# Designs tried in a protein design chat: VH-VL binders against Large ribosomal subunit protein uL10m (mRpL10). Part 62

Target 1, 224 residues: Large ribosomal subunit protein uL10m (mRpL10), of Drosophila melanogaster (Fruit fly) (q9vpl3)
Amino acid sequence: RGKINIQRPKAPHYERARVVAVTQPKYPELPKAKSCFKTRAERTQQQQENPYNEIIAREVRNWLDHSRLVAFFHLSSITADDIFRVRVQLHKQNLHLKSYGSKIIEQAVKNTRYEAIVPLFHSNHCIVFSPDPEKTAALLRIVRRVPQMVLLGGIVEETMLSRNQLVAYAQMPGLHAVQAQLVQTLSQAPGHLIQQLQAHQNSFVQVLDVHAKNQMNEETPKST

## First folded at step 17 (VH-VL)

Design lb14 (from ka11 with light chain S95Y)
Fold by OpenDDE, look of step 18:
Structure lb14 (fold): chain C 224 residues (1-224), chain A 119 residues (1-119), chain B 111 residues (1-111)
Amino acid sequence: as target 1 above (224 residues)
Amino acid sequence: QVELVQSGAEVKKPGESLKISCKGSGYSFDEYWIGWVRQAPGKGLEWMGIIDPSDSYTRYSPSFQGQVTISADKSISTAYLQWSSLKASDTAMYYCARQWDYSFPLDYWGQGTLVTVSS
Amino acid sequence: DIALTQPASVSGSPGQSITISCTGTSSDVGSHNYVSWYQQHPGKAPKLMIYDNSNRPSGVSNRFSGSKSGNTASLTISGLQAEDEADYYCQSYNYGSHWVVFGGGTKLTVL
């Protein structure tokens, strides 16, 4: 009895294939979720001063307060599928992609240290949150491949950064790496100092030896 | 100091293949993308496409899609622009430039490679 | 073709201030978009003069300044010098088409 290849089952007999084809439930193609991101106009129309907005604003504030890395992006027309892919990639890095209306953001950051971000939200935008500032490089690596996402700036360790500064930050060695380097440098400093001190001492000794030898040579009377 | 050095001028005939190079130095080559820009004689700048050398991700302008191939070898910090079959209309100066992403400026440019295609 | 519009030519006398405009659409020069400016002397590669609308790279003279309003970016050169005679190009990223776009270029003549 031939080993049933479960990985590549032989194509069923023509008649069976027909029956299977006819009996396959035609699942309506899930409407390819149109651009998941409603246009600004659509979002603004739906933003009725609803108690719900306050809840969302609180959520935004909570994200801001608990994130050590926040990045702001302009979001152009993007498909739901593409957003999903990006979200998955970001999620693997513990990065959280969120989108909020401009009014919600304004409400969320009103009278807070984050009020300066409001001008960034004049169009379709998304925000990426992370508790780990070391993920900045990973974040930027992912989003660079998304032409619909344009980096506008961010907040790292409670400091607002321009897009260029954010890129520069991502290129910096990690704090731990820098600290390690510093420790290494500091640990080598005493050795270098000792070497320099010893070098001077050795040089001094050499000079003294030469002097001593010269004096000895002068004191040796030419026994004629 | 960041520098992009391109290969020398080329004189070719129609139908010939060509590959020109752009070597980057003074920075981590895989951290920045390389864009290619065409400038026909007496004409303006035209963005052709861009490559991420880290994994050779490439994107082309529609006008150049299928017309050229952009590639890179990160091991030698070099990007390439190649034609399988040159046309007279390909006569132009070609520049490579460093670009962090699509929305960032072309901050450093190569000296350009003049390609002349004549019968 | 999505293109940024620049004047073909501008001229000025030494010491004068001149402005070169770059007009696009809401998808390129519009809100939250970044415009860069390049200087190109004859037979030379373009040089970045302004990035992100108004920032100057290191080594670029403070005589060069950039601004953006609406769908128009502007490069201003103050205290015009003979060495400023060159072609100038604006550049942006088009968020609709998702590619880099250049202006047609402006020839600056110093009289």
Scores: ipSAE 0.856, ipTM 0.933, lowest interface PAE 0.6, mean pLDDT 87
Fold by ESMFold2, fold request of step 19:
Formats: structure tokens, sequence, C-alpha cells
Structure lb14 (fold): chain C 224 residues (1-224), chain A 119 residues (1-119), chain B 111 residues (1-111)
């Protein structure tokens, strides 16, 4: 950890991050019909058993729903001053650096097409969210100067991309037709992000075992 | 189509200065880093460091920090490796290679520049 | 910098499959590390054969494959041919030290 003085610079970044999140462009939110139909008992149980986790999981889901660009990084040891500096640089580009526990991520993406990303969060990590997929090039240029952050892959316009596909996307001109064609072409090739996740199938199974155990411990017996 | 072309072999004496070059073509030169790799005769590969030609951001491995200077001139798509005072131990093959960032592969390599330093 | 362990040499007969290992730590050959493999013929520049653990660049024969398990990456060459005789290097980025690292190299001899 840095000096006490270093911690004070974090407050301005925190305030900017909060303001930016609140002032993000209001896009039509995809209806969450499945979430809307959750029973009242299920919602009450989740809130009671994991009140803090449920609130944070809703935050993650909200970021995923409003972000057309999501990028995943391995994060090694970094000073608070350095990560704050990176967060400020990213925030200026409407890029929002976050980190969440793997249990929270699993809860947020359960039964979605993104459930496969959970193994990425077994180790040190961070995520960058943005509503602006055209900021992909800016994101990559900033982060590649950060030795502690290693690109693992991302999601662009709801399509999972490998790290190499994300770089290729960032290098295309900003023409919508060209970029849409590139994303479609990349999604038809074998997904390198999927290959990475499949190479770690044992780790994914182990995470599922832990979460299944936690779910059983949190549930009340039905017997009376 | 991506090509990295290096300057020709050099024979030098200890204490002399030297600047070798690496010219890139077939891609946007300032979008990728140029890394330098040393290979002593009969030995393996050693990563020396990188430069981002767009603004000359550089980073060196600890073994080479202060031993060489990496520079670039993006207007002519050229990166450079230079010594202010060569040592006999600098005798090696030097490659430039293209790299997106630290964790990405060195995907295209120059042909190499043999530097021989002898008395 | 030599941080990854490779055997000094490997040999095989034409048509055989051979595997070259590259062993590191959880910081350079771990679950989220990306390993690359390079082929170098005598007097020539290295050529990228495998990247991101198992991907082949365009123009590389499908006889070359890569994998990673635990802290060991592997390059497998099937249907061994005389032209495969070369030095092979693995390479990664160490997440602890933040430096690019190569293996010491493996001389492949085709008998």
Amino acid sequence: as target 1 above (224 residues)
Amino acid sequence: QVELVQSGAEVKKPGESLKISCKGSGYSFDEYWIGWVRQAPGKGLEWMGIIDPSDSYTRYSPSFQGQVTISADKSISTAYLQWSSLKASDTAMYYCARQWDYSFPLDYWGQGTLVTVSS
Amino acid sequence: DIALTQPASVSGSPGQSITISCTGTSSDVGSHNYVSWYQQHPGKAPKLMIYDNSNRPSGVSNRFSGSKSGNTASLTISGLQAEDEADYYCQSYNYGSHWVVFGGGTKLTVL
C-alpha cells in the first residue's frame, strides 16, 4: 500500500466514476423478462442470504446490460497510485475499470450466454466496461502500457472475442458496415476465448463445485 | 506483406559507437511496438526491450537497461538500437520483431543484424 | 533472459510425432498465461509457429500443435520431416516480474 497522501487522490476518481456511471447514455434497456418473472420468494431469499452480494451482482448485471464493450484482464500486483492513475485515464474515455469477486460474477451471469467467463475470475483480474465500442482502440492503447494488466479477451456488441480478435476489431476503421462485418466474420471463426476457457475445464468444474456447495449451505431445509 | 528489414552486418572495435536500424513496411508502423531480441553466437534468444513508435515510449529488460538505447523515427517507419560504447560481449545477432504488447507474440521478425566486436 | 525450462535436444525419425516441453511457474506458464513457440533454422530469423498456447499463424502446417497443462506448455510436431530439424524456443510474459521470457531452446534432430 502507498502513503496516506496517495489514498486521497482516489476520492476524485471515485466521484468521477460514480458520476459517469449515473450519466451514461440512456440506451433502451433490453427487457429482462426472465428476471421480471422471478418469484417473490426467490428474490427475498437471495436478498436475505446474500444482501451485499445481491446488491453488487445487480451492479455487475447493470454494467453488462449497458456496455457494448467489455474487456477482461489479468491483474498482477499494482500500487494503489498506479491503478488509480490507470482508472482516471480510462474514465476520460468513458471506460470504467472494475473488479468483482468470482462469486459475484457467477451470480450476475448465471444462465446467460456469458456464463463461460466465470473461470477468468479465479485469479487476479479486472474488467473494463463501456457503452462505446469505438473506444476499443483507446482502451487497448492505454492498457498495453500497463505491465500489470494483460488482455484476456472481451465482448463487443454481445459477441465474445478472443484477445487477438479484439485487437483486430480495434484496428478497423470506424465505419459501421466494416466493423459489423468484421465482428460477424470473427464470431464465425473458432472463438479463441472459448478455446482458452475450454483448456481450463478442470478449473471451471472446481468453481462450480464450490458454488454448488455454497448454494446448498445457504438454502433452508424444506422438511417440517 | 508485413516486412521488417534490418541494416547490414557490422564489424566494430571495443569502445566504438553503433546504431543499427529496422524498417517496417506493409502495416501501420506506429500501431505496433518494435521489440529487440539478442542472440549471442550459439546461444538462445533474449528479449531486450520495446519501443512504441507513436510516441517513443520505451521499456527495457533489466539486463539491458542502461546498456543500449532504443529509438524510432515513425516518419520513415524505422526503429533503432544503439550503443554508445561497444564491448566484446555485445557480439551477437540482433533481431527486431513486431509485438502488440508484452504478452502478445513476436509475430514478424527482421532478418537480423550481426554485430561483431573484436579488438 | 532464460526463465523457461526446455530440454536441450530431442530427436525423432521421419513420420514420427515428437513433443518439446516448456516448463515454467504459475507466473509465466500458468492458467492465464499465453505461450508462443518459434522455429529457427540455422542462420535464419525465428518464425512464429504457435501463439496463445495452441493457435497456428496463417501458413504454418497443421502438423504443428501446441498445448498447455499445469505449468508446462508443449509443442507437438506430427509426421516429422527433415525440414523440421531446427531450434525451437518457447516464450511467455512473466506476470510477476513483468518481463518477456524465452526458454533456453531445444535442438530438434531428424534421424
Scores: ipSAE 0.822, ipTM 0.923, lowest interface PAE 0.7, mean pLDDT 80

Design lb17 (from hd5 with light chain S91Q)
Fold by OpenDDE, fold request of step 19:
Structure lb17 (fold): chain C 224 residues (1-224), chain A 119 residues (1-119), chain B 111 residues (1-111)
Amino acid sequence: as target 1 above (224 residues)
Amino acid sequence: QVELVQSGAEVKKPGESLKISCKGSGYSFDEYWIGWVRQAPGKGLEWMGIIDPSDSYTRYSPSFQGQVTISADKSISTAYLQWSSLKASDTAMYYCARQWDYSFPLDYWGQGTLVTVSS
Amino acid sequence: DIALTQPASVSGSPGQSITISCTGTKSDVGSHNYVSWYQQHPGKAPKLMIYDNSNRPSGVSNRFSGSKSGNTASLTISGLQAEDEADYYCQSYDSSSTWVVFGGGTKLTVL
């Protein structure tokens, strides 16, 4: 059996060659991301107030205004498939992953209470929106396992939070739990106060008793 | 108070297996990840890998992939680093540290476990 | 290989201010990559001194400060004390490569 020369494979039989040629998947040339080769002129033309950008900016603003939870992420090189997977996971939790250009974000938040987020968008970023702030923990659980997503910060109940504060927020007991704790604490407060008041009274009485005993001992005349 | 306590120093021979431990306390163990860091004698810190104890999700540095196994038992708040076959080059101090995720700092460290592998 | 570069050693006199630099590639110490700093005394575990470029953990002296500009992070120690003599490591995360990276470490000597 002649050593299969892997360096010079024998041309397949004509019929086989024809079948292989026909069955070779013609992968559509991935559209050359025209974006990398856009001339400076084309880039400048795109900087023209594109009505389309305004529409998208409005959309972003709408998301910001209607979301009680917003999280900002740096997005490094990630495959479309990976992003899709993350999107699906987030969607199952009613979390909406969106990606917008920095310019669009800047336009969207200009002269708004959200203007402070602009410095976060210097590179490729994505935003997660949710109407439910209680989903913060769920959000963080999902994105922690996405190495390409780096948490930068967020907005919860109209308050801007650092990444650390957002983590802390996620770790806090729910509002109901906090309320329950408050009620419990308040219910214990009167008892504690009473105990403290009684403790002081008891201490005072003890001091008085000691004083009284000492006075009685001083008045006992040394019987010669 | 958050604390990570590691197992004691180990002296082993080449070819032997070893499993060292890191026990966390003072926090919810399953809410934070545990990273492992190697420091060879007189050398710098090397990140080895990380584990999420909640479901044992694990990731390794390329240099340590296949060389060690990181595991955790959340029921006892303990993370593990193990070798199937030690080498002399494995002689080092090994630290475990708490980390929220990849991008967060190693905020609490164990005291370290010295592993000496000699013939 | 992703690397954070630190000077091998720095020295200063008591009371002086010293700065340790940590330089990485754009992927290592980019605008969105957070840098942390650790102090390690001989025979001791590292201690977190600075996180997220400039934040100090509770219990860390205000003499320690961190900053980041471009691909360079800096740790500044003001009012240098003898106890500050230690090794210092910067650390970051490469989101592209998906691993944590330490600098080579800097030995600080107090004269």
Scores: ipSAE 0.859, ipTM 0.935, lowest interface PAE 0.6, mean pLDDT 87
Fold by ESMFold2, fold request of step 19:
Structure lb17 (fold): chain C 224 residues (1-224), chain A 119 residues (1-119), chain B 111 residues (1-111)
Amino acid sequence: as target 1 above (224 residues)
Amino acid sequence: QVELVQSGAEVKKPGESLKISCKGSGYSFDEYWIGWVRQAPGKGLEWMGIIDPSDSYTRYSPSFQGQVTISADKSISTAYLQWSSLKASDTAMYYCARQWDYSFPLDYWGQGTLVTVSS
Amino acid sequence: DIALTQPASVSGSPGQSITISCTGTKSDVGSHNYVSWYQQHPGKAPKLMIYDNSNRPSGVSNRFSGSKSGNTASLTISGLQAEDEADYYCQSYDSSSTWVVFGGGTKLTVL
C-alpha cells in the first residue's frame, strides 16, 4: 500500500472543469450588473442628498447672473471629437458651452424669473453662455452648421426669447454693439440701464413661457 | 416681402449641361440658406442640398452627391443648380426654398423650374 | 436617420375634420425633432402650413392645426373646403446625417 492518492488520477479532469466554470463570462457580468444598478428612485435620492449639486447649482446661477446671452439646445448623438471642435469654435467667440442635469438647473433657477426654462432640460441638452449679447449672430452662424445642436430658445438681456425670436434678434442691426461701447465709455451702472430696458422688454417672458409649455405638451401631450 | 424667382423651363437632351437659377429679394440674401428640392413627375419632394450664400458652405443629400453642383453669387442674390451632363432621369420640377438651418422650415419657395431631358 | 411615413391618400366631405399622420421610423426621440407641413396644389410650389410641430405662419387659416406625440406628427384640417384638395407633405431633418427628409406625401381628396 503505497501512498498513492486515488484522487489524483481524476484531478486533471476536475481542475479543468473548475477552471472552465470559473472563467465563464457570466460571473463578472452578474456581479457588475447587480452592484452597479440603481433604480430611478435611488438615482433621484442621491441627487437630492449630494452637496456637489449645490456647488454646481451655484455655478449655473453665476453663469446666468453674468451672462447677457444664454442659448438652449437639444443635443442629439454627437462624437466627442465633434463636440470638442464646436466648444473650441464657440470659445474663440467668448461663447461658453456647458451642460447640466435638469435637477441642478431646477435648483439654480428656483425662485427666479428663469424657472420657465426647467422643462427644456428634460432631455439631452447643452447651454451656451456669453457676457456679450452682440455674439448672438456669431453663435447662430456657428451652430447652424452643427445639426446635432437644435436651438430651443434663449435669454437675451434677461428676456426670454423663442428660437424664432432669437434668430430675429440676431438679425437686428448693430444697436447693441453701440450700446455696449457707450456703456463702457460712460461707466454707467449696469443696473440702471437694465431697468430701463427691462421696462420695455417685460412682455417677452410670457411668450417664452407659452413656447416652453408647448415643448412639454409635445413630449407628454395632455389628454382631453 | 420675401420672393424667390427661378429661371424658366428647360428642354434638353441627354449629355447636355444646364444651370438653373433662383434669385431672392425682399430680405438679406446672405443671411439665409437656399435649399434645392426635386420633384420627379408624379413623385414626392426630395431635398437635394443647401448653400449658405455668405461663404458658399454647401451640403448635399447622399442621393445627389456628385450628381449636381449648387453654387451662389451673393452679389446678385442668386443661387444656382447645375449639371455637367444631364440624364433622362433628371427630368423633374426643381424648386429653390429659403431655410435658416436643417431644423427650420423651408418658409418661402420659388415657383419651380421644369427640366425635361429627352432625345 | 429618419424615414417619414404618411398615408398615400385620405378623403373627407366638406365640413368634416380630417387628420393626416406622419410617423418617424428611425428616430424615436420625442419633442426635439421639429416637423413642418406643406400644402401643394397641382402645378404649384409647396406652401408652408405648419412649422415647429404646431405653429402657423401668418396668413394660414386657423382651420389648419398641427401636433406631435411621440414619433408621430399630425396635421388636422377642420371644416374641409374644396380648396383644401391638394398633396400634403411632412418634413423633418436627420441630425445624424446632415440632411432634410420629407414624407412621401398624402393626397387629400374632398368628396
Scores: ipSAE 0.676, ipTM 0.838, lowest interface PAE 1.3, mean pLDDT 77
Fold by ESMFold2, last read:
Structure lb17 (fold): chain C 224 residues (1-224), chain A 119 residues (1-119), chain B 111 residues (1-111)
Amino acid sequence: as target 1 above (224 residues)
Amino acid sequence: QVELVQSGAEVKKPGESLKISCKGSGYSFDEYWIGWVRQAPGKGLEWMGIIDPSDSYTRYSPSFQGQVTISADKSISTAYLQWSSLKASDTAMYYCARQWDYSFPLDYWGQGTLVTVSS
Amino acid sequence: DIALTQPASVSGSPGQSITISCTGTKSDVGSHNYVSWYQQHPGKAPKLMIYDNSNRPSGVSNRFSGSKSGNTASLTISGLQAEDEADYYCQSYDSSSTWVVFGGGTKLTVL
């Protein structure tokens, strides 16, 4: 390594070094010098070439690409039975609970706008994916009963939301609430109906587009 | 807009029962939890537990489990804190507060209900 | 197993900045993931001043700020005013212990 003007005794190290050199097998173990001098870039390249990491990272990328709702949670110690019950409750709502290593998440989102999520995975965590952003309220209702899970934030329709924004999103009226308001509006005078419909048209079109896409992608699994 | 209004102060004797109330307005009552917080005279705040008014899901701090009952009637937007047999040590100010879940803040508070238990 | 430690009191002169600390008793990183701060004037209900470590609710003066580093959260009040004299509580949730906990409170005196 570097040199210091003061020399340290080498007698014990010399004996150890000579013994190691003499006793090495015909096909030696990983060279120590290589591991001692690996840079961050070399370690990153080695990890990027691991075939299991790439396969799992592609799975994460596929979930991100095909989910209109993604929610991130910190997960503390929980029994296998309890987390299984949570997974079953979520599955009934087309919500898919997954967990991945932080290095795999980092690899999956590298060079994307989602790189900002990597710090969320420095501790134990889990992720919920769904094609149905309308299920955000159902997700939050289920998970807030789970003391070991803490909401960190999410992605809805490719927009990153803080945990407070995700809760606010879940409280917005869905298609049913819009339909109820439309029925109430239709019982008013014709001129007022036109004004109300025009005022809500962009919001209503967006809700219908989301609902139509969710119906085209909707699975029909049930609790049993 | 959001408001939590609690029932008035109570003076009780040890062994008596008591039920105090917290009425919410200005929001959809069953979308948020109601938490109860105790403050003994001259002491700090203690989280007692919560209720989800939508289905009466209830959870208690270990210090208060079995000591009180938390309930709600969502049809009148009201949560309750109840003792079956009061002790002198139950003398405190009791607050209700709104909470989304365990990790979210108590964002709106009732004015408090002073409970005094003395012989 | 979580306890939040606050100093019993702190004081400052008008116009100065003061900081109130809130420290978890265990050294686990993330055991106090989100911290809230409450102000309580005598005889009144607590009021939320800071949530999620550093967020300020609408209507709370920008003189109040929050931060968290490691196991310690801090409430900072700049431009101290007489009306800031109150008790201040931190509050957190640790999903490993699964309980909501308040700190013991800090009495702020404005000299």
Scores: ipSAE 0.793, ipTM 0.907, lowest interface PAE 0.9, mean pLDDT 78
Fold by OpenDDE, look of step 18:
Structure lb17 (fold): chain C 224 residues (1-224), chain A 119 residues (1-119), chain B 111 residues (1-111)
Amino acid sequence: as target 1 above (224 residues)
Amino acid sequence: QVELVQSGAEVKKPGESLKISCKGSGYSFDEYWIGWVRQAPGKGLEWMGIIDPSDSYTRYSPSFQGQVTISADKSISTAYLQWSSLKASDTAMYYCARQWDYSFPLDYWGQGTLVTVSS
Amino acid sequence: DIALTQPASVSGSPGQSITISCTGTKSDVGSHNYVSWYQQHPGKAPKLMIYDNSNRPSGVSNRFSGSKSGNTASLTISGLQAEDEADYYCQSYDSSSTWVVFGGGTKLTVL
């Protein structure tokens, strides 16, 4: 009795395959999750003064307050599938992609230190949040591959950065690396100093030795 | 200092294959993308495509899709533009330029490679 | 399709200020589409003069300035010098079309 390969079952007999094909429940294609990225027009129409907006605004504020890395993107027309893929990639790095309406953002940041970001939200936008500023490089690496996402700027460690500054930040060695370099530099400093001090001493001793040798040679009378 | 150095001028016949190169120096080659720009004689600049040398991710302008191949070897910090079969209409100056991503400027340019295709 | 329109030519006298415009469609030169400007002398590679609408790279003269309003970007050259005679190109990115676009170029003549 041939070992039933459970992983790759032999294709059923043609007749059985037909019956199985016909009896397979046609599950309605799950509505492709309408890309949460509604057009500006759609978002503006739905933003009726809804108590729900306050809740969302609070959420946005909470994200801002608890994130050490925030990046702002313009988002052009993108498919739901593409957004999903990006979201998955970002999620693997503990990066959270969110999209909010401009009014919600305005409400969320009103009278806060983040009020300066409001001008960035004139069109379709998305925000990426992270608790780890070290993920900036990873974030940028991922989003660069998404042509529909245009980096506008960000907030790192409570400092607002332009897009260029954000890129520059991502290119900097990590804090630990910098610290390590600093420690190395500091640890080498005494050695260098000692070497320099010793070099002077050694050179002085050498000069003295040469002088002493020369004096000895002058005092040795050529015994004719 | 950031520098892109391109291969020398080429004179070819129609139907011949060609591969020109762009070598980057003075920066981490895999951190920036390389774009290619065509300029026909007396004409303007045309963006051809771009490559991420880190994994050879490539994108082309629609006008150049299937017409050329962009590649890179990050081990030697070099990007390539190649034709399988040159046409007379391919006669142009070709520039490589550094670009961080699609939305960033072409901040450093190669000196250009003149390609002349004549019968 | 994204298209950036530049005047074919502009001219000015030494010491004057001139402006080159770059106009796109609303989708092409939107608020979030960054415009760059390049200078190209005959037989030379283009040089980046302005990026992100108004920023100057290191080493670029402060005589060059960029601005953007609506769907029009502008390059202004103040105190025009003979060395400024060149072709100038604007460039942008269309995030919808997902490609980089150059303007047609403007020939600047210093009289």
Scores: ipSAE 0.852, ipTM 0.929, lowest interface PAE 0.6, mean pLDDT 87

